# Miniprotein binders against q9rrp1, part 31

Target 1, 274 residues: q9rrp1
Amino acid sequence: MASLNSALRTAQHVRTATRGALLWGYEQKLAREVKANGKLPRHLGLILDGNRRFARAAGLQREMGHSFGADKAHEVLQWCLELGIPSATIWVLSTDNGSREPAELAHILSLLEREARQLAVDPRIHANRVRVRAIGQHDNFPPQVLAALNNLEESTAGYEGMRLNIAVGYGGREEIVDAVQSYLRTQAAQGATLEQAAENLTPDAIGAHLYAADQPDPDFIIRTSGEIRLSGFMLWQSVYSEYYFCDVYWPGFRRVDFLRALRDFQGRDRRFGK
Key: E = the ipSAE of ESMFold2; O = the ipSAE of OpenDDE; V2 = 0.75 times the mean of E and O plus 0.25 times the DockQ between their complexes.

## First folded at step 23 (miniprotein)

Design ra1 (at its last look DockQ between E and O 0.05; V2 from the best seeds 0.00; counts 0 for: pae E 19.8 > 1.5, pTM O .540 < .8, other shape alone 8.206 > 2.5, off the site)
Fold by ESMFold2, look of step 23:
Structure ra1 (fold): chain B 274 residues (1-274), chain A 102 residues (1-102)
Amino acid sequence: as target 1 above (274 residues)
Amino acid sequence: DPEELEETIAEAQKLLERAERLLRYIQEALKWAGDPLLKWAQQALERAKELLQKLRELLKQLEKRGNPEIKEQLDKLEKKIEELAERLKKIAEKIKQLEEKE
């Protein structure tokens, strides 16, 4: 009976290896097609969803799901660099920190500190001159997390290559409020009355005060985990974004899934005409 | 009591299913051989050892009661527990090998 089970396990491994080779071939074909087309998002948005559900489906503690999600983010950065995508925003933690267990939040923040420190010395970041910014509300983060984020931003601040925004402690409604406050303070510093500030208010004026105002609006947004919602991700900037919703949990998001999303983006250009 | 025996058998069967699923996940994780997956596999192995210990405790409880009506079920449970123990040992050896490659 044990020998039968051993033979069955061997057959399963051979089947898995064969399927892996076929998937690799399709992935390489798709990568060639995406590169040959050449049309890429100018600013790619990524809503990283499903870490907790991935852990649950795998029988893991939820904290491990976040760890695997962080590893996946490094893979996606590599894919963006290989293709030459000029700007990306990755949403890793919303402003609703109070809805999570304190231990889980502490683990996420510890991961954020570690990942920020690793990224600050990552040879790929410096060789490709990637400018990294953390966007969101960080006032209540532990000092060591703030120090890691500040060091990452400062060490890349002069770079003119790819721009990577890490949305952490981020919410779109909060971003809009911050932008309005920044606008009003600028108007007051210039001596404007409230009536003058109201007269000067335009969509462009608000847009100029958003966290990453120096970057183009996202034109393509990918959300994992099968949710068909944006949940406030880049609420102001995403008005004309194309959207791709993927049923895979973030830690299981593969390069072939990424390439399929890009191919779909490339196909959408024909729907708008020249 | 008959109801208590049924409850204990049902608990053992649930634990068996959890252990089998956990070992399957460990094997899948080890195919990727990354540091986070290896750390997860180490932690999951310790939990699998705890489940095996609980299964053995439940089996002893069932055997102490000496109910002949469930003897065939107990024999099947015993065999699966020993199969799990052997798989667990082989997985532990695989994890040790992967640790040494670092």
Scores: ipSAE 0.000, ipTM 0.119, lowest interface PAE 19.8, mean pLDDT 79
Fold by OpenDDE base, look of step 23:
Structure ra1 (fold): chain B 274 residues (1-274), chain A 102 residues (1-102)
Amino acid sequence: as target 1 above (274 residues)
Amino acid sequence: DPEELEETIAEAQKLLERAERLLRYIQEALKWAGDPLLKWAQQALERAKELLQKLRELLKQLEKRGNPEIKEQLDKLEKKIEELAERLKKIAEKIKQLEEKE
């Protein structure tokens, strides 16, 4: 029984992939509709979830789920560029990922290094003037991973095209703490007392010290895997975000699923707390 | 009958090989199309091959178990693979027609 159910699931996955290709004409129609509407997010958030579950469902190793997840991130970057989305943040690795098996974490970090090196020489990055940044806490990352991330940031720092943030070692509470610490250091460097720093502390003062403070707040956050939660993703900035929860594992996320999410966003009335 | 199960498995294997040949043909057709969507379709195609290969391994493991209840499920799987192959063929033809228009 279990092996047969696995074979039937595998055949369903192959059938789903093939249905994706049959949907090309529908996808091109949907892309035209999304483009014709013109209401796109100024900042797209992506919570990349379901890599391990995808691998398990395909009978693959967990590591292969992360590799396929990396490939999918390149596809989504292309889709963002084709549509002219000005900013995107992708959540690759949380702070809480210290609870992962050491081999899985090492694999994710090795993928991050590889992908950072690839992006630093990617013709799409340079031709579209994409500015890439890593956001999060990186102090404990392997030196080779840090070097690859820094080289990617430096190689793109002068670009004024699409902004791409790669959230790695990222947590939304940690970002707020880092922002408050950065604010306090700035106040201290200006000769402010602790009392003056407390009086000058505003929401905008915290906002100015967030990792992507030079970008608008995310208009739209897509999460994959069917999980209906943010898990701290852009915790401060998500106050007026629209949310879309896609019941597809990240490595299985298709251009048609992305276009459906954008069409859903286009149909929303953003009230901003009114 | 164990012999009918072996024949059905051998037929399912032949259909899997036909699907793999069709997948290769699409992959070759897709190599000529410079569109990034075609590279994605190639990657999806490679993943479909790996899944088909795992399906073959699972079929071989089911073969070794000699369970007659598997025949009806193999026939349903075979019919789905055939439908898949025919759909893939139509996709390849459509991709080819798009390449001839650029």
Scores: ipSAE 0.000, ipTM 0.237, lowest interface PAE 10.9, mean pLDDT 80
ESMFold2 (binder alone), look of step 23: mean pLDDT 77; pTM 0.722

Design ra2 (at its last look DockQ between E and O 0.01; V2 from the best seeds 0.00; counts 0 for: pae E 18.4 > 1.5, pTM E .618 < .8, off the site)
Fold by OpenDDE base, look of step 23:
Structure ra2 (fold): chain B 274 residues (1-274), chain A 102 residues (1-102)
Amino acid sequence: as target 1 above (274 residues)
Amino acid sequence: DPEELEETIAEAQKLLERAERLLRYIQEALKWAGDPLLKWAQMALERAKELLQKLRELLKQLEKRGNPEIKEQLDKLEKKIEELAERLKKIAEKIKQLEEKE
């Protein structure tokens, strides 16, 4: 009896290892195909959704779903660097997330602080000269979270490599309001009347006052969780974005799922309203 | 050119404000001591030293070009640079004391 159980365990290990090697070989083939095509997004948007649903499905606490979601963001950063994607925006926290349970919000903010501190010392950030910014409304954030975000920005502000935007306290309507307010303040400082400020208001004038206005619009937006909506993510900038909705919860998002999304983008004809 | 001198002073002031912000962030981070924060505090310290060095170079360029009217602004800038240098030194000592405890 003992010998048969040993042989069955060995056969299971060999099957698991062989399946792992075949999946790895397929992923490496897909990565080569995506690289060989060369058509990559200039700006990748990522809507990080499904952390709570992942935790629930795994029998874990909600907090663990957010922790695994943070770890997944580090993997995706690595995949972007390996492919040479010039810009990425990741949506971590919306303005509407203020309606979350105070304990869950406090945990997300504590994770954000930890991750911002880790990124500020991450050898990959410095070696690749990644410029990191936090975008959104942060006025109500805890001082320690603000200090960690501002530090990450200042530590990377002189870098000319990949641009990484972390959307936290971010809403697409709120960004447009902030842009219009910034425009109006600029017009007022120039001595313009309200009428002149209204006449001078163009799409480009709003665009110049958006968060990260020094970056191209997102070419490609990936959302996880199977939800088919933007929820206001880069609301203005997404006018000509390609969209990919992945039926995988964010903590379960794999490199093969990312490469499949990029292959899907490569197959699209972008007409830009023509 | 007086305009080029005003632009260089404005650049020096922006660099000074950046260095002051960075020092505040290091001081806040050092309250929450842990290995990732210590490495950050070191990197941020080196960045603040680089900013201070650039400020000292800009100040020397401004002093060589200096009109008597700008001397009071330069003296104020020099004083702020030295205050930042002392704060940087205290932060460096604090970082070293934390490294010796880990």
Scores: ipSAE 0.000, ipTM 0.178, lowest interface PAE 12.9, mean pLDDT 83
Fold by ESMFold2, look of step 23:
Structure ra2 (fold): chain B 274 residues (1-274), chain A 102 residues (1-102)
Amino acid sequence: as target 1 above (274 residues)
Amino acid sequence: DPEELEETIAEAQKLLERAERLLRYIQEALKWAGDPLLKWAQMALERAKELLQKLRELLKQLEKRGNPEIKEQLDKLEKKIEELAERLKKIAEKIKQLEEKE
């Protein structure tokens, strides 16, 4: 009986290793297909959803889900750099944080500080000249978080490689209001009357005052966790974006999942829901 | 106190359901063998050990009261706890094997 149990354990190990090799082979095939097609997002949007549900499914505190989500964001940055995606925006924290317990919010803010400090010295950021910006409303963040974000932005401000936007304290409606206010202040500084400012208002005028106006609009948006909605992510800019809704929770988002999303972006029939 | 006993039994049943769900997700994560999911599985295994420890403590509390009216429920709970303990042991061995493959 001992020899039978040993043989069964060996057979299971071989089967698991064989499955792993087949998955690796599929991922490599998919990567070749995506690279050969050559069509990549010029500006990739990522709605990082499912951290809470990932932790809840594991019986862990919600805070640990956010920690795993931060680790995943580092992996996705690497995948974007590998493929040469020129711009990405990741949505980390919305303006609507009223449903979060104070301890959870404090943990998310502590993670933001730590991750911002780590990115500021990350060799990948500097070797690839990644320009990092934090977009959103930050006026209620703790001073140490603001300092970490400012240092990251300042240390990368001159870079002309990949653009990485971290949407924290971000809401699309709030961005539009901020853009209108910025437009009106510019008009007033030029001596325009209210009537002149109204006459000068165009869609391009509003677009020029959005948080990341110096970048193209996103053309591809991925949301994890199976939710089929955008929740105000880049509300003005996403008019012509292709959408991909992935059922996995963000911490479980793998490279093969990322490559499948890119293949879908490249495939015309997938964009029409067939 | 029947109300206190009913609350303890309900707590144990909720912990049992959480532990069963957690072990299922650990097994799903181990199928993929990805580094982020292996890290998650390691963390979740420790949580599962904590849940089983709490379940055993609650079972001892219920058995100490010696209430024959709930003996069938306690026997069923004990069987489920030992079933989960065996699954946890097997999962722990698998995680150890996967760590050594790097």
Scores: ipSAE 0.000, ipTM 0.179, lowest interface PAE 18.4, mean pLDDT 79
ESMFold2 (binder alone), look of step 23: mean pLDDT 77; pTM 0.723

Design ra3 (at its last look DockQ between E and O 0.01; V2 from the best seeds 0.00; counts 0 for: pae E 20.7 > 1.5, pTM E .700 < .8, off the site)
Fold by ESMFold2, look of step 23:
Structure ra3 (fold): chain B 274 residues (1-274), chain A 102 residues (1-102)
Amino acid sequence: as target 1 above (274 residues)
Amino acid sequence: DPEELEKTIAEAQKLLERAELLLRYIQMALEWAGDPLLRWAQLALERAKELLQKLRELLKQLEKRGNPEIKEQLDKLEKKIEELAERLKKIAEKIKQLEEKE
């Protein structure tokens, strides 16, 4: 009986080690395939979902899930830089988080402050000349958070490398309303009547007034946690985006998951026909 | 291979869940926004068609194996796939209706 149990434990260890080696080799194969193909998203969108569910599944408090999610965002930034992805937008906090408790929101904002301060001095940001913007509604943020975001934006404003947008306090419907209002104010300043403004309205006119109008529309959007929803993420700009809905929660999003998403993107038809 | 069979069933269940949610989201977008989201809905519909095709291929793979222990699961999966196909057809008709309006 003891000899049989020892043999069973040995067989389990060998099976586990073999599987681990195969998974590592698979990730390396994927990385080579993605790099060899060369087709990368021009603007990658990331909807960071599942932080709370990750913490609950691990038996941790919600706040720790957001901390792990912040750590994961650094990893994904590194992966984007290694591959040369030219633009990314990460959705950190929506305007429609009314169900969040004040303590959880305060924790998220404190993490945002720390991450903004760390990015502002991060050698990778400066060596790769990453231009960072915060997009969304920020007027009600604590002063320390707003100062950290402004410092990050100003310290990178002259960079011409990768563009990183941090969507915080962001909602797509609010962005569209702001763009329409900006368009109408511009038309009024030019002396246009309401009817003339309506006749002059084009998709490009709205696009020119969006938060990140100087960047191409996202062509690939990854959402974690298995949810198949846009939830208002870059609502106007995502009209031709391809979507990848990943089953893992954001803190558990691995490099192999990222590479699988990119391989999926590389094999897609990117234009609606007719 | 029992482990490969269970993996295939799990893959089919995940694809089914994704397809059902995608179709629901397309329907909500068309009802909520109509024409402004029409092109997004068209692209998303093509994605849903791809998922449906993959689901049918997985169903055929599972039926080929002929395992009597999974017969009930296969019958349930087949029924859900046909319900999904009918919802896809209705959404495609609604998209066509919106295209004719423009």
Scores: ipSAE 0.000, ipTM 0.096, lowest interface PAE 20.7, mean pLDDT 77
Fold by OpenDDE base, look of step 23:
Structure ra3 (fold): chain B 274 residues (1-274), chain A 102 residues (1-102)
Amino acid sequence: as target 1 above (274 residues)
Amino acid sequence: DPEELEKTIAEAQKLLERAELLLRYIQMALEWAGDPLLRWAQLALERAKELLQKLRELLKQLEKRGNPEIKEQLDKLEKKIEELAERLKKIAEKIKQLEEKE
């Protein structure tokens, strides 16, 4: 009996190692194909979904699903840098998260503070000159979270490398309202009447007042968790975005899954409504 | 059913850990006093009270079904709930003191 169990364990280890080597070889091939094509998104959107479902499936607390979700965001940043993706927006927290359990929200905000502090001193951020911004409505965030986000933005404000937007307290309808309000305030400061402000209101005028208006619209949006919806993510900017829905929970999202998404984007003909 | 009892105790423990996390976060928020935080802290306080009430109801149900072997676990849970209730009371007093200064 002991020899058979040893042989079965050895066969399982050899199968796992062989499967690992085959998966690694496939991933390296896929990475070469994606790099050789050269068609990358100018702006990558990421809807981070499935943290709670991942934790539940793993027998873990919901909070651990968010922690592993944060760790995964660092891996994806590295993959974006290695490929030379110029801009990325990651959706971490929506405006509608008032429906979350307060303890879960508290944990997410404490993670956001921790991750913002880590990014502000991350050698990868500074070496690659990554400019980080938080986008969304933050006025109701804890001051320690705001201070960590502001310090991250200030620490990277002069960088001309990759643009990274962290969407927190973000909603796509709220962003449009904030953009229209910002436009109206700008018109008023210029001495425009309400009538003149209405006449001067164009799609481009709204676009100029959106969050991260200095960046191109997202070419490609990846959503995890198998959910086939945008949920308001970059609602205005996504008009010509390509979409990829991955049936993997965010903490389980692998480099191979990312490369498959990029290969799928590379195969698409972007018609822009033509 | 012993398995149903263990499952309910494990659910009560998860609710307790969530209440502890919430209270730590409210306390951190109240160290940084400002109007948006005060409203958030109040909402979070009321939800923490509701969570503790649900935990007390769960404990009362578990005690009625409890065997002597789980009694020590129930007594530990009850003690932790009372510690959290006392922390909630102190937080409520601190919230009220901040509201009276605005």
Scores: ipSAE 0.014, ipTM 0.238, lowest interface PAE 8.4, mean pLDDT 83
ESMFold2 (binder alone), look of step 23: mean pLDDT 79; pTM 0.747

Design ra4 (at its last look DockQ between E and O 0.01; V2 from the best seeds 0.00; counts 0 for: pae E 22.2 > 1.5, pTM E .673 < .8, off the site)
Fold by ESMFold2, look of step 23:
Structure ra4 (fold): chain B 274 residues (1-274), chain A 102 residues (1-102)
Amino acid sequence: as target 1 above (274 residues)
Amino acid sequence: DPEELEETIAEAQKLLERAERLLRYIQEALKWAGDPFLKWAQQALERAKELLQKLRELLKQLEKRGNPEIKEQLDKLEKKIEELAERLKKIAEKIKQLEEKE
């Protein structure tokens, strides 16, 4: 005998399975289209937003939202490796920590330490020769976090495959100030006067002193959570970047969402001199 | 004399390259939205005006020497400076229009 509740649950399971099959088929079609086109970002920027909102929407503690966000970052890194995207920058933590409770910040930093240690021994990082760097202001980080980041950077420093930048303690305005300070110190070490340093200052001179200056500027930036703003992400380097704003929270960012973003990038018309 | 002339030409070419890149960056920033980009563009425009003035000073130095061997290079430099000035004018007008819409 079948109860009405059992029949309703069975009908719901069938509808869920049908949706899953249709989504899988659409994802495979998108993947084929993206691969066939072949145009991929040379440097992909990712503004990871919505961890806290994802946790609230799912009825979870916000610390779990950050943990799911870290898991999602691993998935997206894998997708970049599979497609052969040569450079990616992921914005994990901004310089503006004043709105965060100390316990939340401590959790984010402990996740960062754990993830950095795991990446340092991850076979995929080494097999794909991924060079990993942490960019941002780190002088106030706990020593164990700094040690984990340094170990990760040192263990991958010689790699010439994919480049992964983890923007932690990062703000675009702070990056520009750091670059100017670094430029001025270099000029002073060469004996330049202030007037000479001012005359030698160019966009390229500033660019040479930015974090990760040895990489091309990003050409595609994805921001999750529906926010339509840059918030200082790679403020100097994003001059020619195309932007994609996705209306999902970062932990809920699916492979189909990633492929849609890439298809959109591939469909951008080049401007002709008109 | 020839070495000083070569250095002045090289300096002018370097400044021209800086100015062209700066105007390109301003143009890209104006495609975006938000107050930080408009304010950055305003400050960068002032720097571009300074570069244009330095370029004109260098051109005057080169013209005072009256060296016919470099006439083609001076003519090209003068043309590029004029193009830069016209682009700067258009960008300044665009920034003014965007300021008034706020």
Scores: ipSAE 0.000, ipTM 0.092, lowest interface PAE 22.2, mean pLDDT 78
Fold by OpenDDE base, look of step 23:
Structure ra4 (fold): chain B 274 residues (1-274), chain A 102 residues (1-102)
Amino acid sequence: as target 1 above (274 residues)
Amino acid sequence: DPEELEETIAEAQKLLERAERLLRYIQEALKWAGDPFLKWAQQALERAKELLQKLRELLKQLEKRGNPEIKEQLDKLEKKIEELAERLKKIAEKIKQLEEKE
């Protein structure tokens, strides 16, 4: 009896190792195909969804779902750097904080502080000259979280490598309102009347006052969790974006799932409304 | 120096905008009950009071320079400082009422 159980365990380990090697070989093939095509997004959008659902499905606390979600964001940054994606925006936290439990929100903000401090000293950020910015309404953030975000932005402000936007306290309607308010303040500072400010208001004038106006619009937006909606993510900028909805919770998102999304983008004809 | 005067006014405006951001923060934090939001609201309130004090000191320095060309800007700044002070007072009362309920 003991010899049969050892042989069955060994056969299971060999099957698992062989399956792992086949999956790895497939992922490396897919990575070569994506690189050889060369058509990459200039700006990648990522809607990070399913952290709580992942935790619940794994029998874990909600907080652990957000922690694994943060770890996954570091993996995706590495994959973007390895492929040479010039810009990325990751949506971490919406303006709709009222739908979250106070303890869950406190944990997300504590994670954001930790991750901002880690990124500010991350050798990958400095070696690749990654410019990091937080985008959104941060006025309501704890002073220690704001200090960590500001230190991350200041530490990377002179970098000309990949651009990483961390969307926190971000909403697409709120961004448009803030852009219009910034435009109106600029017009007022120039001595324009309200009528002149209205006449001079164009789509490009709004675009110039968005949070990341110095970057191209997102070419490609990936959402996890199986939800088929933008929820206001880059609402103005997404007019000509390609969309990919992945039926995987964010903490479960793999390099093979990312490469499949990029292969799907490469197969698309972008008409820009023509 | 007129340049030093413009720089001091610009510093006062930046401090005012920071205090208004802290005020928005406190108002948002007070929509959520209990720790850590009450504690964060308290910490933000103390920082906003420190900024208000610095603004009042800068205003007094600007007023002592007695430049008639900036008088309208100083009067506008003073009004905004007093509006900020009144908003901070109402928020401090609201924080105290929440502390008494826990």
Scores: ipSAE 0.013, ipTM 0.208, lowest interface PAE 8.5, mean pLDDT 84
ESMFold2 (binder alone), look of step 23: mean pLDDT 77; pTM 0.729

